Miniprotein binders against CRAL-TRIO domain-containing protein C365.01. Designs and how they scored, part 9

Target 1, 355 residues: CRAL-TRIO domain-containing protein C365.01, of Schizosaccharomyces pombe (q9uuc2)
Amino acid sequence: MADIPADRKKIVQEGWSRLFSDIEQPSYIQKFPSQESLYVSFFEQCAFDDFDLTLLRFLKARKFVVTDSSDMLANAIVWRQQANLRSIMVRGENGLNQNFVKASMYFIWGQDKKGRAIVFLNLHNFIPPKNTKDMEELKALILYAMENARLFLDSEQNAAKGVLGLVDLTYFSRKNIDLDFARVFAETFQNYYPEILGQALIVGSGFRMALFEGVWSIGKYFLDPEVRSKVTFCKPAQVSGYVDSKYIPLSMHGQFDETKLYERAPPETAGIGKPENYEELDKEYVDAAKEFIRLTREWIYAAGKPQEAEIEEKRKAFKYECKKLWRKGVALRPPNIYQRLGLIDANGHVDWSKA

## First folded at step 2 (miniprotein)

Design tc3 (from tc1 with Y4L F11L M18F)
Fold by ESMFold2-Fast, scan of step 2:
Structure tc3 (fold): chain B 355 residues (1-355), chain A 81 residues (1-81)
Amino acid sequence: as target 1 above (355 residues)
Amino acid sequence: STELLRELIDLLARIVQFLKDAADKYGDPEAIRYLAELIKALSRMVDIIAELTGDPELAEAIRELAKAIDELRKELERLQS
């Protein structure tokens, strides 16, 4: 796993101390059905990549103000429970509105020149929600997409930090504009999934680019300035400066045949995950969360003492074991489209040779 | 759509009121600067949409919105004085 930058070690320790204090408050614990469910949510939030890298993303999002960062992370842990993320992931793609799935509003494939996974956003396939039910079903799809995107944010694979978002405006029209939805999405994204976006490319020309620039001129004020700074507008011909042609869709004049992703209606045999399969896993998650907290407190206490290096190495090894344990949870989910196509294995490992 | 434009006008009106209140209480010129940028951005959007639509009713709604944006810009210039 990645080493904590030397100049960030103290603030990471302060961040954990504050978070542990916050999650031990009776007022916080009462927000969960049980103390065990709190530890499960904590583990699922933090173990997917690296506990410290997860905290660092929240620290960066709040400009390294420890109290603000800790509150944001604590709120994200509660939000996972309240948004029913476990239920969404257990049910898998077959649990979603199939009309939204078949519309292919997004897909993830390939790497940019910096090694970041690419998230393609097909805005021309976006149909604004007409009512509360549509909005909730669209939110479920987006949360499912965000949780699967976390499989590509793997520091273990030497991947560049974050993802590259790529928006193709070739077929974009006014019918695809919903500023209310854009605002709700932006608020959810920046509050609960900080620092996962490395860069966003808005690709287009002519009146479609002009239309999007108009919408963006207003919509950007719903975003934090640091998120806005990651957005780059470019013409189709400039995309090759960012992404090799082999990963650019055929619809954008590249070599990647994206139609295999458009035929992605879940097979009947994919099934739906079974909640009972998680009972044993949840006990392991609780135990691992408690052990991480104990080791982290030992690490903080050992700062400047002779045993510091030994505890630090033990903690690094334990974080790696937690990543393996987190992958057991991935294996219990119904296979997502990337697993069905062979890009990701049953345990959530990405094999870029398959892209 | 006209409903989208109405939502934008309503949102902008609430933002204007919030920023005026903030500027008055904290004497913050940044709030006024943000409002000016938001007004310019909305004006650009109106121009783009006007060029794309052939709907007479929508064109009239766009014209009214452009007038409202211009009036807000003039009010902002008075506040900066």
Scores: ipSAE 0.006, ipTM 0.266, lowest interface PAE 10.2, mean pLDDT 79

Design tc4 (from tc1 with L38A A41M M45F)
Fold by ESMFold2-Fast, scan of step 2:
Structure tc4 (fold): chain B 355 residues (1-355), chain A 81 residues (1-81)
Amino acid sequence: as target 1 above (355 residues)
Amino acid sequence: STEYLRELIDFLARIVQMLKDAADKYGDPEAIRYLAEAIKMLSRFVDIIAELTGDPELAEAIRELAKAIDELRKELERLQS
């Protein structure tokens, strides 16, 4: 469990105070089917790797402007409900369009030299949506991918560093360009998954790199400056500076063969998950969310007072219990491909020795 | 190839349309700066394509793309004032 940096404590307290004020507004509450569903969404958004780390990601994304940051987080909590994100995760991989799943548009495996999980972005496998239904199903796949990427952030040493995106341009072509989808993806990623990306490597050379650079020179217009600052262009030969040969794709003359992992992975046989399986857990999530809010208000009130240290330790212990409780939800999900390969256990803990 | 140039022109035309849509939604200085950079890049691409092709088939597409870029410049002027 990471500690809040001392110089960030006051702004974290101000962020929570603002957020709690926002979620108590009638106009906010009415956006949820029930107050219980608001607390469930809040818990699922924040508890995965620590409530304060989640708030810090939103604070960093808005340059530590409390009002902007807290409003962004409040919007993300609402968005989880409106996007039906819980349903996507409950149903699991078999609830997705299998043609999109089998296309292998992304894969998560291994770590870079800074200990960040590598997300391989196989743009050459991207299937542009043909209609509204395809767009919705492709969005569901991307949201499923983003939520699973959150599991790889739960390393005590690497949680704050995010993931490394690796874009392999070896087979990239105009067939893989959908600017409407790119805009939707960029909007979703930067608004609802801030600071998940530590760095993105765009890897290529020659014409394919020139084509992508042309798209990027225009496409960056749709991205926040903070997101743009994380993008690095490099040639295939330079990738060894970032990742070991073991994780460099075969297309770049490394050793990483994603196809062998797909072949080795056991099929998902549990079927589509059911919302009913989460009814008891949802009650625990609601209670935990309420208790976190209560303890956090006590912590804020205790600032500068003799009891501050005692309340901080109690709150830290409770955040740890919340993280454990959140992982019960992961265990109820149908196993994702990384769990079936043994990289992630049933509760969502990553064993890097398996990669 | 001629087919490649046509695909490139069509791609650039789509980018122009997206930038027009974006101009209506963004009012901050950062967005205006990126819009200006995009217009400069698109104009350069049109110049390069025009120099590479004497193909009558592409002449119409090049003219339409140039008109779209000019309209985008007018949108930028509106945002700046």
Scores: ipSAE 0.006, ipTM 0.290, lowest interface PAE 9.3, mean pLDDT 82

Design td1 (from tc1 with F11A I15M M18I A22L A41F M45I I48M L52E)
Fold by ESMFold2-Fast, scan of step 2:
Order: structure tokens, then sequence, then C-alpha cells
Structure td1 (fold): chain B 355 residues (1-355), chain A 81 residues (1-81)
């Protein structure tokens, strides 16, 4: 686990203190089917990487204003339950609209020069949904994608603490424009997945870049300034400054043949989780969430006292146990395409030598 | 963030001017559909800004922008006829 930066320790403690106060309010608890489901949602929101790094992402997104940051995280925890994220992830890729999956609107492969996983966005494969069912199914695909992108934020292996988004405009056209969908997606991304994006490269030239720039000139104002600051427009030839040619698509004069990757993907197998496995997992998640809260309160109380260092060590060790428990839960799900391709191994570690 | 809202309104006003030029030059059905989508988007942005703004100067800029969007809508209707 990474150590909290020394200059951020106090604000992290303040953030947790505020969040714990908020989630114990009757008005907050009543938003969940049970108090146990609140702790499960809390655990799944925070344990994927490092609890403190997760909180720091929300703190950064709200300019380190503790009240705003903690409220944002509390809202994200509620949203996970309301959006049925567990159900989406348990059903896996085969539970999604297969026409949307096969369109290959996105893919994660390779790493940039800062060690961040690359998320390729193929906007030319996006066709606006025609009805409410298609809209809900497209939302499910995107949420599935966002949850799987979190698997590449492994703090034990990823020093950069984010992903590189790469938007390929080579085939972008007017048919791919849905400003209302883009707004809803942007709101979901910035409200519930803050600081997951390290940088976004919008790659193109000529008419297609001009078309996207026109849309961006107004659409950017629906993004937080911090998110906008991460967006860089560049030509295909400039991508090599960010990404090794091995991972750059052939369409941008690199060596990576993305089409062969989809061809080689094994079919999804059923998850190994049974109802009783998820019931036991949920109990373990609840217990772990409660213990993290208890240890964190003890840590806050110990600030400036002789036992502070001992409590910090116990808390750090417990965060590691929580991450192992979260990985145990992921292992019950149907393997995602990156696990099937061997990019993510059985222990949840990303092996870029496979890319 | 009053300066931020003013910059946003100015950017939207510039986009309206660009769309007026495009409406005259690109009369093909797909270009018209794209312009209609942008007009809807601009109208929603104006409504959102109006709900957030207590500044009288910004309120006037919002009214001017709303009028420009309405004029664009009428021009689009002319091109479709």
Amino acid sequence: as target 1 above (355 residues)
Amino acid sequence: STEYLRELIDALARMVQILKDLADKYGDPEAIRYLAELIKFLSRIVDMIAEETGDPELAEAIRELAKAIDELRKELERLQS
C-alpha cells in the first residue's frame, strides 16, 4: 500500500471523520435496503485500490474542500447500490447487449510512458441509442467498462494512479454524435469515478478533428475544470511522445493491430460464484468495512499521541487485507476480457508483458 | 465563478454565430440534423445557466443568447422548407 503524503494526512483524517458522520445519519441509512448493504457498497467503492487513495481522488475532485469531498463520496456509495453495479458485474459481459459489446466502442490495452493503462475509445463505433431500452443497456456497458478500468488502478503496480484515455478520431463522423448521452456519461464519470483519468488524448486531424473540436467547444463546459485540464488534442504523429509505438494502433502509425486482439479473445466462461458464496462475501465485506471504520477512528484519535505509529501500521496492514478480500470477490465473477486474454492474472495483477 | 460563467456564455454566443454560417452553407439533410442537435444542446445549456445565475449582467447575456438560439432555430426551419 502506498503511504499517505505527509501534507495530506490531516485532510484525509478530516475526510473520513466527516464521511463516517454522514453515513451514520438515519436520512442516509434509509437510502439503502439495509445497513449491511450500505457497508457492502462502501467496501466495494473504496477497497478496489486503497481506501485512502480512493478518498484522495474525491478530495482532489473537490479541491480539498472536506465537506464537498466527503459528501461526493457518500453520494457515490449510495449511487453504486441504486445503479445495481453488483448485478451488472455478477452477470458479466454475457449479461450485456452483445451488439454493443461487439461494436468495440472501447478497449484497454498496453501502458503509457508513465505506467498508466491505456483506454482506447473508438467513437466511430458509437451509434446513439434509439429507445429507452437501448439507452439503459448502453449505460450498463459503460458502467461495466468503468468498473473493469478500476482493476488497472492497482496501487501496488501503478505508480501513475490513473489511466490514459486515447480517443481515436480516424473514422469519427456526425453519426456518432449524441450530446445528451455525452453529457449524462460525463456527469456519471466525474461524479462517481473522480481522478480515474490521468490524461485524455484526443487524436486526429483534418475534418474529423475539426468536427470534434466544434462539439468540444461547448461540451467542455459541462466538465469540471480539473477534468478539462487533463484533455490534450494531438495529431497521430505526436502520440509517440506519450505511448511507445508497440501500443499505438496501426491507424496512428504504430505497431499495435487492435483487430487481431478482438479475434483472439476467448469466450466468457460462467462465474464461479454461487448465491451462498456472495452471501458469505457480503458478511466478510460488512465486517471488514466496520473494522476499517473502527481502526480509522482509532487512528484519528491517536493523532499526535505516542501510539500513533503503532495504530498507523495496524491500519495499513488491514487495508492490505481488505484489498485481498476485494480481489477474492472479483474472482467470483465471470472473467472479463482482460482476464481471459491473460493481461490480468488469477491474482488480479496486471502483466503488461502480455500486451 | 462569475468570470467562468461569462466566458461560457461568450463561448456559446460564438458557437451560435458559427452555426448560423453553417446553416447557410450546409443544406444537406445530415448537416441539418447535426445543427438541430446542437441547437437543442445550446437551449439546454442556456436553461441550466439561467437557473444558476443571480448576476443581472449575466442574466441579460443569457437572454441575448436565448434570442440568438431562437433565430438559429427559425433559420434551420427555413432551410428545411
Scores: ipSAE 0.013, ipTM 0.276, lowest interface PAE 8.6, mean pLDDT 81

Design td4 (from td1 with Y34L F41L M48F)
Fold by ESMFold2-Fast, scan of step 2:
Structure td4 (fold): chain B 355 residues (1-355), chain A 81 residues (1-81)
Amino acid sequence: as target 1 above (355 residues)
Amino acid sequence: STEYLRELIDALARMVQILKDLADKYGDPEAIRLLAELIKLLSRIVDFIAEETGDPELAEAIRELAKAIDELRKELERLQS
């Protein structure tokens, strides 16, 4: 597991102290069906990566104001339960609207020159929702996509600690514009998935780039200034400065044959999971969450004391065990397209040699 | 706030300038069709701002922007004909 930067240790400790205070409030606890479901949500929010790096993402998003940062994380933990993220992930791709899945609005493949996984956004395939049912089903697809993107954020493998978003404006038109949807998505992304985006490339030229620039002049106001600063506009020819041709899709005049994402592993073959399969794992998640909280409180109390180094080492080892436990949950999910193609193994480990 | 609305109105004015440049530069049918759709989108956004703000001090800026959109629409009709 990664070590906390020495200059960030105190603020991380303050962040955890505030968060533990927040989640122990009766008003907070009552928002969950049970105390166990609170600990499961906490574990799933934080254990996918290093717990402290997860908190640091929320701290950075709120400019290191401890109260704002910890409250944001507490809200994200509640939101996971209210948005039914567990249900979405348990059911897998076959639980989603297959018309939206087959439209191929996005895919994840390859790494940029900084080692960040690339999320390709095919805006020309975006289908604006026509009613509340379509909106909820499109939200479920996006949440499924965001949760799977977390598999590519393994800080031990990805030094950049984020993804490269790449927006292809080829064939982009007015029919792909929905500012209400863009606002809702921006709010969800900023509130619940902070510091996931390392950089976004908007790729285009001519009329379609000008069209997007017009929309962006309004849409940028839905985004926090820090998120806006990560957006870069470039011409198709400039993409090779960011991404090796090996990973640029054939549709963008690169060498990557993206049709293998469509032909080889149709979503219908993924199966549908059941919540009953998680009963034993949920008990382990609860126990692990409680133990992490206990060890973290001991760590905070030990600051400046003779036992500090010993407790810090024990806590680091336990965080590693939590990550392994979290990956058992990934193994219970129906395999996603990247697992079916061999880029990600059953436990959610990315093998970049396969891309 | 007033500052935010002024910045938004300036952004919309920039969008009108982009559309004017596109009308002058691109004469193919697909570009003209997309330009027409974007003009409709811009008009809808202006209407939304006008409905929400109700601010007399911004009323003049909103009227000027609406006039610019109307002039751009007339230029599009010329290109289509």
Scores: ipSAE 0.012, ipTM 0.315, lowest interface PAE 8.4, mean pLDDT 81

Design tg1 (from tb1 with I33L M36A R37L A40W L43A M63L I66A R67L F70M Y77L)
Fold by ESMFold2-Fast, scan of step 2:
Structure tg1 (fold): chain B 355 residues (1-355), chain A 82 residues (1-82)
Amino acid sequence: as target 1 above (355 residues)
Amino acid sequence: STEEMRKAIDEFARLVQELADLAEKYGDPETILELALALWELAEKLYEIAKETGDPELAEAILELALAIMKLLEELLKLRES
């Protein structure tokens, strides 16, 4: 398991102290249907990678200002409930608008030269919906995609380097432009999924690149400076400097044909998932969340004391068990396409030998 | 940071989309040129505003808008010639 950097231990402790105080306030608790649902949301937000690395992502996003960072994380925990994330993930792929699923707006496959998972974004397949129902269904697909992308953020292997976004402009046109949607997406991504992006490659040339640059000149104001600094514009021929030819799309003169993966993927036959199947898991999540909070308070109290090392060891072991428990929840969901392709195993672990 | 800048950015976005439509349809070169000149006039005004601001982010934004206009015009000229 990845350790907290020694110079960040104190601020991580301060962050947790602030967050625990905030989530115990009646004004915060009342935002949830139950106290149990608060702990489930907390667990799902933080346990997917490592609790402390999750908090560090929020700390980094707010320049290590403890109050701002902890408030941001508290808001993310509430937002998960308000956005119906659990319902989206429980229902699975078959619960989504199948026309949007089939449009192939995104795909996750392979690693770049720095070991980051590659998220391919096919913007030309994004056609902004004109009505409220379709827009909400598209948002559900995007949230489903972002939640599944978290499965590829294994900080033990990736050292918290995040993912590589690869934006293919080969067929990008005016019909793919929706600045209001871009603003809403940017706000959602920055507020609730901080420090997930390691780098984004915007790949294109000619008129399509010029068009995107025009959109970007405005769209970049929706993004924090830190996020903007991660964006690199390049020509198709330059992609080989970042990604091996094996994972460069055919449209960019590489060897990666994602259509072969869609054809090879077994169909999803489990159907739409049901909330009642998660009752026992939710109880385990609540118990684990409470125990993590208790151990973390004990860890903070033990700072500089003889028992510190013992408590740190016990807490580290418990965080590892929480990550396993979170993956048990992933295994209970209807299998996503990456699980059906074998890239993600039954326990939610990524097997890069399959890509 | 000024209200004037927000309005100018919105106007620029609208004109970029209009030029993109014309370029895709390989439309009338005269109309494309008129819109391109309007975008250049807007970029000129935005650059003047940048000189009056004490906001580095805003000044950077205006320069990037001007660069985007230049690239868009270059690509439109290439389409016209091929």
Scores: ipSAE 0.006, ipTM 0.280, lowest interface PAE 10.0, mean pLDDT 81

Design tg2 (from t1 with M33L I36A R37L F40M L43A Y47L I63L M66A R67L A70W L73A)
Fold by ESMFold2-Fast, scan of step 2:
Structure tg2 (fold): chain B 355 residues (1-355), chain A 82 residues (1-82)
Amino acid sequence: as target 1 above (355 residues)
Amino acid sequence: STEEMRKAIDEFARLVQELADLAEKYGDPETILELALALMELAEKLLEIAKETGDPELLKAILELALAIWKLAEELYKLRES
């Protein structure tokens, strides 16, 4: 249902022209196992929401400088392949290190007063890994979390608002500090998941807040100024200004208890997915990506010409079909905890009445 | 940048002062000592980052902060004995 804002049409067209030029370069193509895998990665990156709204997130992140924005998106498409995101999502929760899953480092539930999904961050459950294997397994959990968070950014409901991060410092200690990991995470978040964060509340008091402020005095300089501007420090009593009491954590004397949600959804299940289940879908993704590129070039060429409106309607209809096709991929994934709880359906649609 | 690092040092100095204030109020010695140790670890990291800039004044400022934290931690440890 979402349309490109009229005042953004030209810059969106310029963004796509630049991106298509970038991804057709031999130096870019060689970073993928095949041209087909490039189209699959492109489709997975852009089709989860409206293609143009996805591009607009990258445009906004780079202050609407077309070259910087399009290069950023091209790099995200490559990174998706290099980070093995497809493998992580295909295998699902049971493919992750279960000790990390059961540590309850994060949970997504409910909406804040602005309609943003709430991401509860329990930093006290984050114990920095001491070896490469455990570090890579923790990164896989975080990427799995980020990919599932994209389901809460649907343009028809709240894509423009992002999520509200609620960082609970109640039990935060020095054992939870790893500035090198924080830097890598900050770079990953900023470069590959633009406009996902609407606001972050750092909630605490006393020595634990002072400790986090120490981390922040150093760590904030790894963050883009726009990301830094979204961070708000507050005391537990001030959280009610942002979320209803039903979503204030038990640690802050509120009503939100994620342990009851884990009890309704088993820590293990629904099996592990297999790459071969995606063979037919990948062919459809490739064909859809190629058709989107063709239609978008036709749309750009039609700008200011009599056939422009006809091409725009055809392209708009095709974008919605692409979003439906992308969601078939979600249905092939093992159900995540939010799907098992009924907050998200099999195709990745959020039912906010369930939270 | 050098300017951003200097701002980080200033904010870190504020936290050292907050630790001193907490110590003076006879807070729990164990939690205050843990905070002092954590700030020392952060000062070591800030020193590592600042070495990349090659700015002698920044290195001096960080070392002075580390010394202040160390002296405060020593005083807190002695207070635990009383």
Scores: ipSAE 0.066, ipTM 0.598, lowest interface PAE 5.5, mean pLDDT 84

Design tg3 (from tg1 with A36R W40F A43E)
Fold by ESMFold2-Fast, scan of step 2:
Structure tg3 (fold): chain B 355 residues (1-355), chain A 82 residues (1-82)
Amino acid sequence: as target 1 above (355 residues)
Amino acid sequence: STEEMRKAIDEFARLVQELADLAEKYGDPETILELRLALFELEEKLYEIAKETGDPELAEAILELALAIMKLLEELLKLRES
């Protein structure tokens, strides 16, 4: 389990205190189907890596202004319910539009030289939505993708925080541009998935890079300055400075055959999940969320007191148990492509030797 | 084609001026969006012309024009945000 940096302990405590106050407001609670649903959403949002690291990502995104950071996290927790994220994840890939899935608009494969998982964005495979139904189905795919990207953020395994985004412009054309969709994606990413991106490489040359630079001159205004600062433009030959050739796609003269991933482990083999399979787990999530809140309040109250060290140790142990419990939820989902390929094992650990 | 491209730039500049006036006067996001779509269509038309030309020097000139249009679109979106 990751430790809170010593100079961040007080602000983390202040962040939790504010968040607990926010989520206990009647106006907030009424946004959920039930009080239990609120605790489930809280647990799913925060327990995946480490509760305190999750809060720290929101704190960093709002420049360590406690009120702004905690309100942002409270909004993310309620947004999970409003976006029907649980339903999307329970159903799995087979609940999505299979034409969009098989187009391979993105995939996660390999790690960069800093140990960050690589998210490849194949813009040439992007299918612009033609109508409202397409838009909703494409949005569901993206939410599914973003939730799965969280599985690669395990702080115990990833020495460098976040993922490396790699945009491959090799086959990029005007037909792959939808600025309205790009805006919706940027807003969702920035508001609900802060500090997931460590760095983004825009890889291309010649005409296609020039075309993208024109699009970027517009698209950059959809992004917060902090996100924009993480973007690096480079030529295909420069990618080897960031990523081992083993993980570079064939399209960029590397060794990785990206076209074979879905052929080896097609979505149809995963089955489809059912909400009723989660009823017992949801009770455990509710109990764990309540206990975390209780222990965290006790920890805050114990600051500077003789029992502080004892309570801090108990809280750290409980956070570890919560992470294990959260992973049980992942195991109940239909296996995603990375689990089907053996890249993510049954316990949620990423094995890069399989990449 | 160079004369037609010049006319396209002039038409685009006129549309940008009309949008700036409307944005300052009314702040209407729908009008701004409609004009942005028209500018996008013009840019896409220029891109297709560049794609189909067999003259690399002419293609490069057309692409420079497309980039200039994209920069003007950037200014348009910035006005919408402000």
Scores: ipSAE 0.006, ipTM 0.279, lowest interface PAE 10.8, mean pLDDT 79

Design tg4 (from tg2 with A66R W70F A73E)
Fold by ESMFold2-Fast, scan of step 2:
Structure tg4 (fold): chain B 355 residues (1-355), chain A 82 residues (1-82)
Amino acid sequence: as target 1 above (355 residues)
Amino acid sequence: STEEMRKAIDEFARLVQELADLAEKYGDPETILELALALMELAEKLLEIAKETGDPELLKAILELRLAIFKLEEELYKLRES
């Protein structure tokens, strides 16, 4: 398990103290159906990786201003409940609009030369919905995609490097443009998924690149300056400088046969997950969240005292147990496409030798 | 910021000029039309954002951008006539 940097220990402790104060306020608790559902949301937000590294992503996003950072994390925990993320993930791929799934607007495969998972964006397959119902269904697909992308952010393999986004503009056209959708997506991404993007490659040339540059001249103002600084425009021939040809799609003249990602699972291996399957896990999540809070408070009050090292070791071991417990939730989900292809195991661990 | 928005308008104007040159070279009226329509939609969104700043220089830049788009449309009509 990766340790927090020594020079960040105090601000991490201050961040947790503020967050615990915020989530224990009656005005905050009333935003959830129960206090138990608050603890479940907290655990799902933070335990997918190291708790402290998760907090550090929010701290970095707000320039290490503790109050802003902790409030941002508290808002993300509430947002998970309000956006129905649990319902989306429990139901799985078969709970989504299958026309949007079949459109193949994105996929995750391979890693770049820095070891970052690659998220390929097929914008030419994005046709903006015109009605509210279809827009909400597309939003559910995107949230499903972002939650599955978290499985590729494991600190043991990806020490704060994030993902590589890759946008292929080969078939990009006017019909793929929706600036209002782009704004809403940018706001959601920045507010609730901070510091997950390591770099974005916009790949193209000629008219289609020029069209995207027009979109970008407006769209960049929806993004924080730090996010904008991660965007690199390049020509198709330059992609090999970032990504081994083994992971570049055949459609981009690489070696990866992306058509296997468009194969549907047999009906007998598919299914929609059921909320009742999570009843026992939710109790475990609540207990683990409470114990993490207790140990973290003990850790904070032990600072500079003889028992500090002992408490730090117990807390580190418990964080590791929480990560394993969180992955039991992944195992209860219907298998996603990456699990069906063997890239991810039942508990959500990535095996890059299968890519 | 207003200065960042001004830079965006300048980049957009350069893009329109480059697209006009490419349109002349390729001679594909359908692609030129798609680009002109997309640029008009983007210019409208930029105008909405610029109105919120109240900066007359931004309004002037957007009007110049609209003139550039109009010239791109003229190239399309010339190609249709040929």
Scores: ipSAE 0.043, ipTM 0.538, lowest interface PAE 5.1, mean pLDDT 83

